# Designs tried in a protein design chat: miniprotein binders against a2bj90. Part 82

Target 1, 235 residues: a2bj90
Amino acid sequence: MSRSARRKTSALNTVLRVVEVFASIQGEGPFTGTYSVFVRLAGCNLRCPFCDTRYAWSLEAGKPLGVEELVEEIARYEPSLVVITGGEPLLQRHPLNSLVEGLESLGLRVQLETNGILPAPARDEQLWRVYHVVSPKDVPVRVPGAKLHPSWVDYARATGRAWFKFLVANEQHVREVAEYVAKLGIPRSRVYIMPLTPEKLDMKELLELHSRIASLAVKWRLNFSPRLHLLVQLP
Short names: E, the ipSAE of ESMFold2; O, the ipSAE of OpenDDE; V2, 0.75 times the mean of E and O plus 0.25 times the DockQ between their complexes.

## First folded at step 8 (miniprotein)

Design lm4 (at its last fold request DockQ between E and O 0.67; V2 from the best seeds 0.83)
Fold by ESMFold2, fold request of step 10:
Structure lm4 (fold): chain B 235 residues (1-235), chain A 108 residues (1-108)
Amino acid sequence: as target 1 above (235 residues)
Amino acid sequence: GSLEELFEEFLEITYEMLYHIYRAMQAAKRGDEETAKKHIEEALKLSEKLLEIARKAGSPELEKLARHLHETIKEMKEAFEKGDFERATELMWEIIETVLRIIDEIYS
């Protein structure tokens, strides 16, 4: 049994519930602007009022796909980055580790998007080596039950592979984020603030909001994340 | 209020239980039966605590869901003892689905 044959046999026994796979530009966080393939996993452990991907909340929104089949599909896009998102992808943690293994065996770079409620990767998980953008939902607009697991701060410190991203609408929100990350010991270099975009903004309003939040990022010495895909009208 | 505090406690324990399920699956996949059993036993204890909180919150639906978690985890323990990884995987998906029903109950 060759290495590739053993991987095929193992991956065939592992299934993910996948809502969609598509190519676009990573529009948010430290990898903004990167040609990416997005893999949206089904299921979310939150019901955030500002969620714009509510269609992924249900596990039933996902189709079962084998890990090997999914890896082959992703590879055909020739991505510079594979973004695993969802709902909350860590709800599918076990098969997700198998997907990461397959992607890494092809040398593909992987980023996970998570709300950080489930614990950070353990050292013996394939997810340990993946980049993570963690979006806590208990600050500034608190979602009940959305407490960030403390292991994410330890993971970020130990590995340098996690960043923390917060949706903000105004300076009071930025102050709350700054207090929160200081309390948790998260370095400012790992923190992004990003515009909380209300629905139905025209392009002028969207740019003005970006300018206001970017100015606040400079004032508070935090990193700024755009929502670049909205500015350039990509999915 | 106090009901919100009970729901938040319920969710925290649910996530801790779910994490033990994932760790048990990882251990079973590598053939580490002792570690898998330890995590499954912890998950069982947490599911009993979920029953207690559901009763304190006065939620028959959460109580029903917590009982379902407990029974499913018992079946998973049996599957690990038999080396039936395929069955354990099916049971993991049942647990995930049940967690999502808990989410719907608490946030609605």
Scores: ipSAE 0.894, ipTM 0.952, lowest interface PAE 0.6, mean pLDDT 91
Fold by OpenDDE base, fold request of step 10:
Structure lm4 (fold): chain B 235 residues (1-235), chain A 108 residues (1-108)
Amino acid sequence: as target 1 above (235 residues)
Amino acid sequence: GSLEELFEEFLEITYEMLYHIYRAMQAAKRGDEETAKKHIEEALKLSEKLLEIARKAGSPELEKLARHLHETIKEMKEAFEKGDFERATELMWEIIETVLRIIDEIYS
């Protein structure tokens, strides 16, 4: 291969389909309260009936962006964390590894949001080094075709860089989560429960829901994830 | 199995196939042609299994999509054999797009 062919091949392997890039506060999981840049990738392998980002389900919802340009854009925000989210970011896994490499080269911390259906990172992937918040959709919400890939449990044990965030609406859901994580051998210290929020809650209803689920988290000895961005009216 | 069980199996194999496509691209990027070939050949076998499941499910549209996926993976194998990584990248996106269309069909 000529030097020219290698340069062109490197450029094409470095394009992502990106829906949006924005700065906010991480509202969810172990990094709640962190000033973050969010990168929402296009395409999802699920059709969750409760999804708040349905506009990101198609690849066509995203614009093609080069990894280098995207790294520069993210760096301008001076984030304390880069959150890679979307539909399902791991559908774009090949160029996503290049993005992670670029961000880590600048000393930026990266956290991935994933539904956990696709395999966890292997040791030879750049994705191995970042933080992961896995949000299973099999339990308790039972989205059809959702199944947590077992490798995420192994990854969490090996690295300490994974957490599991479950959507819950009531105590029965919290019980199902507790039983599920016990069966899988996931330590409770790695488990978050988060309110499942319908689209049309007012602020009072949202606070009451948070209070109920937080109390259940204490009762069941699980971590609680707020929807902080909704509570403080940030994106 | 039930139609639901066939769709679950279909999706599981689809995700395994996508993982092999990814691993092939990663190996190719490193210049590990042997590993790339191994992974693309496994992806091709899995795509044939997807065709079998789609036939068993009795969905003409799913069978059409699975066939398109299989032919795209064959072309991707040929691209790797020729060292045409630009074409392999284009075909990777076509595979992802086809998988998303399969998801739309299964959830319809």
Scores: ipSAE 0.881, ipTM 0.945, lowest interface PAE 0.5, mean pLDDT 94
ESMFold2, look of step 8: ipSAE 0.878; ipTM 0.947
ESMFold2 (binder alone), look of step 8: mean pLDDT 87; pTM 0.867
OpenDDE base, look of step 8: ipSAE 0.827; ipTM 0.916
ESMFold2, fold request of step 10: ipSAE 0.893, 0.889; ipTM 0.951, 0.950
ESMFold2 (binder alone), fold request of step 10: mean pLDDT 88, 89, 88; pTM 0.884, 0.889, 0.886
OpenDDE base, fold request of step 10: ipSAE 0.880, 0.880; ipTM 0.944, 0.945

Design lm5 (at its last look DockQ between E and O 0.66; V2 from the best seeds 0.00; counts 0 for: SAP 72.131 > 70)
Fold by ESMFold2, look of step 8:
Structure lm5 (fold): chain B 235 residues (1-235), chain A 108 residues (1-108)
Amino acid sequence: as target 1 above (235 residues)
Amino acid sequence: GSLEELFEEFSEITYEMLYHIYKAMEAAKRGDEETAKKHIEEALKLSEKLLEIARKAGSPELEKLARHLHETIKEMKEAFEKGDFERAIDLMWEIIETVLKIIDEIYS
């Protein structure tokens, strides 16, 4: 093979530690309802008590997959959106940029889910061009060590490609979120509040919680995110 | 001042160091050796700060992990100098694993 062909193959032969790949509906944030392929990367730099994907915390939970192989697998689903999640995907930033390059070359739209502790993408990264839903864990839920990196606000202003999503259980939490985003200069149009769902809610209780948080979103002039996949019982 | 403040500072510097590792890897991939060297040198300086903070905190486990980061980054600098990018990738994964052990130690 030519030098050019070898170089392209080598760039896409990096490895990601992947827990699972599956098709479903994006249930949260600005792309709610979109037919999506989810790529869950292993490793997380937080130990949130409410995490529902604890199985992805360890790098050992992920198997090594080549980026080229992963791009081909994703493409076979014909997704409207590729959602990269985890753990914390930015722990695998270097091979993740290679994955994004491969997906972008096929015209696939990509969204990253991140806790925002590691810095936002730089202009010279492929991640610069993808959409980001940033879920800070320092407010209102106050997970230890969960400080949002300030570059995410700068990135959101520069690109318009980031939204901020907060788990809330009540109006006191919403007030804390409103104060936090105002202090950081995050416009309300980029802010989502989402129900913090305790275990063992039946469907009626889940709908009532959604209704209460949605009403608070209207009252506080913030966007509402459902947890749609829970309401329709999808993964 | 407090132990909690030292742990928060340690975590922040760890993430800054890791970000420089990623920047070095991206620069090396595109053949920008000067930029890669600058970032690996910054990561090395940050790992020295981690050693100092671990000693102030009186944590032998964090000191062991910070020393391992420092030595691994030195090996990565050597790998870049030899043009051994495959070795640099292996060392990057070792750094990521060590970072996760640091986080478990601080917030376990």
Scores: ipSAE 0.848, ipTM 0.928, lowest interface PAE 0.8, mean pLDDT 90
Fold by OpenDDE base, look of step 8:
Structure lm5 (fold): chain B 235 residues (1-235), chain A 108 residues (1-108)
Amino acid sequence: as target 1 above (235 residues)
Amino acid sequence: GSLEELFEEFSEITYEMLYHIYKAMEAAKRGDEETAKKHIEEALKLSEKLLEIARKAGSPELEKLARHLHETIKEMKEAFEKGDFERAIDLMWEIIETVLKIIDEIYS
């Protein structure tokens, strides 16, 4: 390759399909309560029946945005964390590595939300350096075609920068999660259970559900993730 | 196997294939042509396996999509060999779009 071809490739490899960019509080997982900018990427490799972001399933739901422009937009919010989410962000893995490089160059912390179906980052990727919250969709509520890629367990052990978040509705689901993580050798300290919230819960029902699942987390010695943004009525 | 088992196998291979596509693009960006070639060759083998699975599944639409995916990866191999990275990026997006169409077909 000529030096010119490599430079053109570097400039062209910097477009993401982005659904939305917004500032809020991280409501879920190990970074709950953190002032964050959310970048929702378009396209998902699953069709979860309980998905609250179905509008992000297609690539066409996202607009093409340059990485440089997106980095500048994110930086204007002065976030304590950049949360990359969407459908499945790792479908856009190549330009996503460029985005992470840009954000890290500004000293911004980055957290990825992923369904864990695509392979974990390799050591030579920019994605290797960021935090990951993996949300498996094979347990306890099985989505067809969802299987946690085993490399995420290895990544978690190697880096300490991965957590696993499971949607649960009852004690049976919590049991299944406990068995699943034990079988895979995932440390319990890296496991979060989160309420599976059906559509149309009122605030009372939502609080009761949180209380029940939090009690189960204590009983089963697992971490609890709220859906804090729903409780405080933030996006 | 059950349709579910077939889908799981198909999905596993698809995502491994995508991984190799992404690694090829990253290697190409770094100017590591040898690594890029290795990853695109692996992606090509995986796409061939997907086509075989699709044929065995007996879905004409799935076979059509798997064939398109395989041919797109061949074109991407040629693009890398020619040093046409603009074309390789376009083909990467086409691969992603094709994978998403496969997902839509499976969930339909």
Scores: ipSAE 0.750, ipTM 0.887, lowest interface PAE 0.7, mean pLDDT 92
ESMFold2 (binder alone), look of step 8: mean pLDDT 84; pTM 0.839

Design lm6 (at its last look DockQ between E and O 0.63; V2 from the best seeds 0.79)
Fold by ESMFold2, look of step 8:
Structure lm6 (fold): chain B 235 residues (1-235), chain A 108 residues (1-108)
Amino acid sequence: as target 1 above (235 residues)
Amino acid sequence: GSLEELFDEFLEITYEMLYHIYRAMEAAKRGDEETAKKHIEEALKLSEKLLEIARKAGSPELEKLARHLHETIKEMKEAFEKGDFERAIELMWEIIETVLKIIDEIQS
């Protein structure tokens, strides 16, 4: 079905603040291994001490890009998945809904990465149909101001389109995650634990850490997420 | 009300206000003027609560930021009444920037 001329004009006038667009492999969570285009949006409402992407914290780090121009750029990569990340992408929620509309009109599959502080999508948002990987920052290592909005659990239950991913370094962390998700009623099938990696490890050390956390995932009956891009040296 | 409890409440209300701004923008985009107006009115009421909490916390900088939010939301209400959606988009970005300044102030 063809979009109206007014809708097309609106998409052309909508702007996102974009830090970078690049092709790579999704290295984390349920879509690990998928050929993806990453769209990193500027601005973050947290100052995580273990953040890998501190350069995206400032809104000024992003360049203004029109939504339709961005959709065309993304489409040229022919991705299997479009990963919207940041900073915190939901700070740009309004133009983000326009981007999702454009991507879905081309049949592109979209995944959003969020810290979950802002509410989950409402039914009337384009984001409602998107896949979400939610990374709460209040367990096991609490970041100040990082409270998961309860709507994410409701959204996951209603749609089946949300998963929850936690960085862990040891079994005590895994125990804390298990208690947290049980308290919130998050099914284990929706939970991923992922290695908390130091800034630089050699390949042997990185594999050993993955082995330890994967063994804990099996022991605790949780899903395991690698950091595959680190193992294969991709961005 | 400890100072920490006041800051937690301030952030919670800030995120609730921001969510109403997004809901208003989505409603306005689809031509639902009634829903857009209801969300803007809620955002305006929440910004008044932010002023009260900033004063109780004894923070002149948070009070300045809360006052700016209040005035910007009032301008956004006027923009919606005039059907000026492009102006509403500009004001939305101003609100987002101000929220980030609030985050920096509280988490510093």
Scores: ipSAE 0.843, ipTM 0.930, lowest interface PAE 0.9, mean pLDDT 90
Fold by OpenDDE base, look of step 8:
Structure lm6 (fold): chain B 235 residues (1-235), chain A 108 residues (1-108)
Amino acid sequence: as target 1 above (235 residues)
Amino acid sequence: GSLEELFDEFLEITYEMLYHIYRAMEAAKRGDEETAKKHIEEALKLSEKLLEIARKAGSPELEKLARHLHETIKEMKEAFEKGDFERAIELMWEIIETVLKIIDEIQS
């Protein structure tokens, strides 16, 4: 390759399909309460019936945005954390590595949200250095086409930078999660259970559901993830 | 196996294929032509398996999509061999779009 071809390639390798960028509080997982900029990427490899971001399923839902421009936009918010989410961010894995490189060069912390179907980062990827919250969709509610890639368990053990978040509605779901993580050898300290919230819950119902699932988390000795943003009415 | 098992296998191989495509692109970006070649060859091999599974599943639509993936990966291999990385990026996006169509077909 000529040096000129490599430079043009570098510029083209830096486009993401982005649905939205916004500042809020991380409401879920190990970083709950953190002032964050959310980057929602377009395209998803699942069709979860309980998905609250169905508008992000297609690539066409996102606009093409250069990594440099996106890094500058994120930096203006002075975030304590950058959360990369979407449909499935790892569908855009190649330009996503460039995004992570740009963000890390500014000293920004990055957390990825993923369904865990695509392989975990390799050691030579920029993604290896970031935090990951993996949300398997094969347990307790099986979504067609969902299977946790085994490499995420290995990545979690190797780096300590992965957590697993499961949507649960009742004690049976919590049992299934406990059995699943035991079978896969996932440490319980890395497991979060989170309320599966139907679309039509009022605030009272939402609080009752949180209380019930939190109690189950204590009973089953698992971590609890709220949906804090829903409780405090933030994006 | 059941049709469901064939679809599960098809998707598993599809995601492995995508992984190798991404790894090839990363290797190409850093100028590691040997690693890029290895990953694109593995992706091509996996796409051949996808064609076989699609045929076993008896879905004309899935066979068409699997064939398109296979041909697109061949073109990507040629693009890498020519050092046409702009074309390789275009083909990567085409692969992603085709995978999403496969998801829609299988999960509909």
Scores: ipSAE 0.832, ipTM 0.922, lowest interface PAE 0.6, mean pLDDT 93
ESMFold2 (binder alone), look of step 8: mean pLDDT 88; pTM 0.876

Design lm7 (at its last look DockQ between E and O 0.55; V2 from the best seeds 0.71)
Fold by ESMFold2, look of step 8:
Structure lm7 (fold): chain B 235 residues (1-235), chain A 108 residues (1-108)
Amino acid sequence: as target 1 above (235 residues)
Amino acid sequence: GSLEELFDEFEEITYEMLYHIYRAMEAAKRGDEETAKKHIEEALKLSEKLLEIARKAGSPELEKLARHLHETIKEMKEAFEKGDFERAIELMWEIIETVLKIIDEIQS
């Protein structure tokens, strides 16, 4: 046996292209405030002008990492929640299902963040059992190529495991979101509006924007999401 | 219809094809060979339609990418028939990369 012999790989030795893994607080959506480990997957099918993670757009930005090794790394953080984000994580759907399987076998709770262009999980996928925060990008800011797949609404109603989150800057945006979700049949209880934070806000301006959008959420009977990690200055 | 409508259709079919690739991979992983075959055949049909649309749109780059998708999916079908899942995984990543090139081309 040679010293340089490579271990043979099998179909079960699938890798993910991973940009970063880090601990922080989930700052957005229904699990706001939860001690979390974030797994940022490489590759995105959109080029949103407001994206603050542009470094994850290219698939080549990710390092290949074995699913079992990644599960072990995540587990060492002892997270209360594992947040899978990216780019667009569903571009790596096959190995992502394997990652979810490994995490759930350890009793770890998983949340996925997606732009919703690829379809919602099927019942035979490990992703079926995780939480999903879906951020459609065709309203109020119209990103080219963004189109929510209709299966996400059905999935949300069938499972109760999906919510829809929209970036808004003003009441006109909120009105557009309200019309959009009504047209698609998305229940109001599943909808979050969140501040669209411009570049170079100081803390006072950031808080005032949060207050304004929260007031609009109450007025329009929608859920409010902060960007809590920005308010408390965590990654 | 219009060139914009052709590119929108091309993009939508590309996502549908990619979804069938994922469904085939999941079915093959669990040993459901008939479901895997059904999804691969649908992906092949969709890749042929991508070729037709690319030619109609007069886009040599999209035509080149659509031909690459079609050939790669044919190789994946053969890999499934041989039970060569390591090869199927390699081909899946090639398909993902090609899809991203298509999206970049359309959004340019």
Scores: ipSAE 0.865, ipTM 0.939, lowest interface PAE 0.8, mean pLDDT 90
Fold by OpenDDE base, look of step 8:
Structure lm7 (fold): chain B 235 residues (1-235), chain A 108 residues (1-108)
Amino acid sequence: as target 1 above (235 residues)
Amino acid sequence: GSLEELFDEFEEITYEMLYHIYRAMEAAKRGDEETAKKHIEEALKLSEKLLEIARKAGSPELEKLARHLHETIKEMKEAFEKGDFERAIELMWEIIETVLKIIDEIQS
């Protein structure tokens, strides 16, 4: 290829299908409480019955947005963290690496949310350098097609930049998570349990659920993730 | 194996194939033509396996999608060989869309 063709290709390789961009507080996982810009990417390889972002399941739900334009938009918020989420962000892995490169060039910290079905980043990807919160959907509630790719365990061990977040509703679910992570050799210090919230919980019910699951986290010696944004009524 | 086991295998191979597509694109972006070629060849090989599994599963719809996926990867290989990376990106998106249709079919 000519150098000119490579440059034109580099510019074209930089379109993402984006559902929404917004500023809020990270409500979940190891970065809870962090002022963040959320980038919700379109397309998901799962149809979770408990999904709160069903509108992002199709690629067509997202608008095409250039990586450069998106980096500029994100930068205007002066975020402490950029959270890349969606349906499944790793379905757009190629332009996503370009996005990460752009964000890191500005000194922005990046955290990816993923269902862990697609392989973990390789060492030569820009994604290798960012933080990952992996949310397996095969345990304790099995979603069809959900299987954690083994490379995420290896990535977690190699980098220390991955955590695993599991949705739980009761003590049986917490037991299943504990057994699952033990079997896979995932360190408990990297495991978060988070309340599985049914639709239409009122604030009292939501707080009671958080209290129960947090108590189970202590009992089972696991980290607890709130859904802080729901508790404080933020996006 | 059971039909369920065939679908699980099909899905696993699909994601492995898709991974190699992405790795090919990343290699191409950095000008590593040899690595790009290796990854696209592996993706093509995996797509052939998908066709075989789809045939064994006895799903005409899945076989049609797997065939389309395989042919799209062939076209992507040709695009890389010609240095037409704009076309390769278009084909990558078509592959992603086809993968999502496959997943919808398996999960239905």
Scores: ipSAE 0.662, ipTM 0.865, lowest interface PAE 0.8, mean pLDDT 92
ESMFold2 (binder alone), look of step 8: mean pLDDT 83; pTM 0.819

Design lm8 (at its last look DockQ between E and O 0.58; V2 from the best seeds 0.00; counts 0 for: pae O 4.7 > 1.5, SAP 71.15 > 70)
Fold by OpenDDE base, look of step 8:
Structure lm8 (fold): chain B 235 residues (1-235), chain A 108 residues (1-108)
Amino acid sequence: as target 1 above (235 residues)
Amino acid sequence: GSLEELFEEFLEITYEMFYHIYRAMEAAKRGDEETAKKHIEEALKLSEKLLEIARKAGSPELEKLARHLHETIKEMKEAFEKGDFERAIELMWEIIETVLRIIDEIQS
C-alpha cells in the first residue's frame, strides 16, 4: 500500500454513526456512580423485546461524526469515564478503535458496553486496553440470534478487564445465570445480575424489584448491578 | 438441523465474518497488506457458507440478502486489491447494513 492509500484509510475510517453524547452518572455494573460521558452509537445486531434504546437500532438513527471532533467534544466534559454504548458499539469496531486511541491519548478511561455476540478485542486492537461490560442476551432471556462469543471468556481471563451483566427478573433467572457462568468457567466475581424492567415501573415498584434482585444476588453469591440512573432520575 | 439451528449457525458465521472484515481494515490501516488480504479471503469464504445455509433454510429473502452480502464482499476485495480504500470502507458499511437486514429477516 502506498503512503497515500494508508492516509486515506486512516482519514475515512474515522467516522462514527452517533445517536447521542451526554454526561451523567454510570448507573450500572462495576463503574456504578462514576461521572461519565456516554457515547451512544447507532446500529444493533439484535432486536431485544426489552430494549430501552430502540431508537438506536438503525445505523441511520445516528449522525456521522469524525473521531477527532468526537474526542474534543467528550474531553470538554472532563469525564472520569467515557462509556461507549448504543445499540451494539462493536458494529462500528474499526472507527471505534480510532476513537479509543484518541481518548486514551488524553488519559481518559474508557468502558465499552456490548452484547457479547461479536468477538472480543484482539491484542493488537486499541479496544484490548479498555474495560468491557458484556451483557449476554442468550441467558436467562433468550433473544433470537444471541449467543455469547467464546472469545469474551478468554479475554476476561487474559486481561481482567471484562465483566458479565445479566438481566434477571426472578430466582429462576438467577439460577440459570449461575449454571451458565459455571459451565463457561466465568468467575462469579466477574458476574453481575441486574433487574430486568420489561415495563415502565413506578419508583415504588422499581425499588421493590431492586430489593428482591439484590437479595437474590447475596443468596447466590453474585454481584448486584443497580439501575442507579433510574433510581436517581438521571439519563 | 432445524430451521432455528440453521439461523443460529448463519448468525454465528456472520459475526465471524464481521471480525475478519474489521481485522482486514485494521491491517490495511497499518499497511499490512498480507494480513488484510488473508482476512478478506476468510470473510469471502464465510460469505459463501452463508449462501449455502440460506439455500438450505429455504428462505428466498434470506438467500437474496446473503447473495448481496457475498457480492458486496467480493467488490470490497476488489477495491482493496485496487487500493481504493474509500470504496472499501463504503462497502464495509453496506455489508453492515445488509447484515442488519438479515437479522431483521431472521427475527421477524
Scores: ipSAE 0.021, ipTM 0.448, lowest interface PAE 4.7, mean pLDDT 88
Fold by ESMFold2, look of step 8:
Structure lm8 (fold): chain B 235 residues (1-235), chain A 108 residues (1-108)
Amino acid sequence: as target 1 above (235 residues)
Amino acid sequence: GSLEELFEEFLEITYEMFYHIYRAMEAAKRGDEETAKKHIEEALKLSEKLLEIARKAGSPELEKLARHLHETIKEMKEAFEKGDFERAIELMWEIIETVLRIIDEIQS
């Protein structure tokens, strides 16, 4: 085995801590509606009060899976998109880049979901070439320690492969998001506002909230993200 | 207040240190010993800054966690010098766990 082949094989033998793997529809952001396989990685560097995946906060929530085994499992679903989420996937950055390498070798499209606290991909990373949906938790509802790393804006401008998604409940929140993205130089075309959904809404309330936030997106010239999986009752 | 600023600084330094650990692991994987050494040395310097900040914040638990990070990074440096990448991976997971304990302490 050549040095390059040996290094490639070694990278694919690393381990990730994985909470769950499942097929569903991407319900949020620019790829809404896409048949996807979700890979939820364990561990999170935030304790958001509105988190709907608190079960993924600790590393113990995840089982160790080899990268090669995981690539094979994902491929069997025949996904149109692989969504890597968590907790915060960039806590497992080293083996995550190995997973991305394996998925890209099969021609699978990859999207990462991140809170943006850890730096954006460097050009020498496999993550450089995948799509990213960055959800800063610094605005409008401030989560302690949630400062967006400035490299994400640079990455988005350099590659066109990052979008920024914000949970909002009302127009004051939208105003705060608009001021934040303007200050950071994030173009409106890269910004999504999404309904901040309480845990217990009936379908009528959920649709009304979607309608209000969508109207605000039009008013403020921002993109709208639904939470489509909630509307159609998928995981 | 000023304690809140110390915690914010502590987290920022933790994330800088953590990114250097990532870069060291990548360099070591490809056999780039000089780059791995540079990143590990920077991570060590940052872990010493964490100890200073924890002491200014008056947090014995953060001091304990910062000291554990420092010692774990020293072990990782030794693992790189021996070419023991499997050990380096084990220590990477220990660092991830310790970072998460820091998060729990600060956000508790």
Scores: ipSAE 0.881, ipTM 0.946, lowest interface PAE 0.7, mean pLDDT 91
ESMFold2 (binder alone), look of step 8: mean pLDDT 87; pTM 0.860

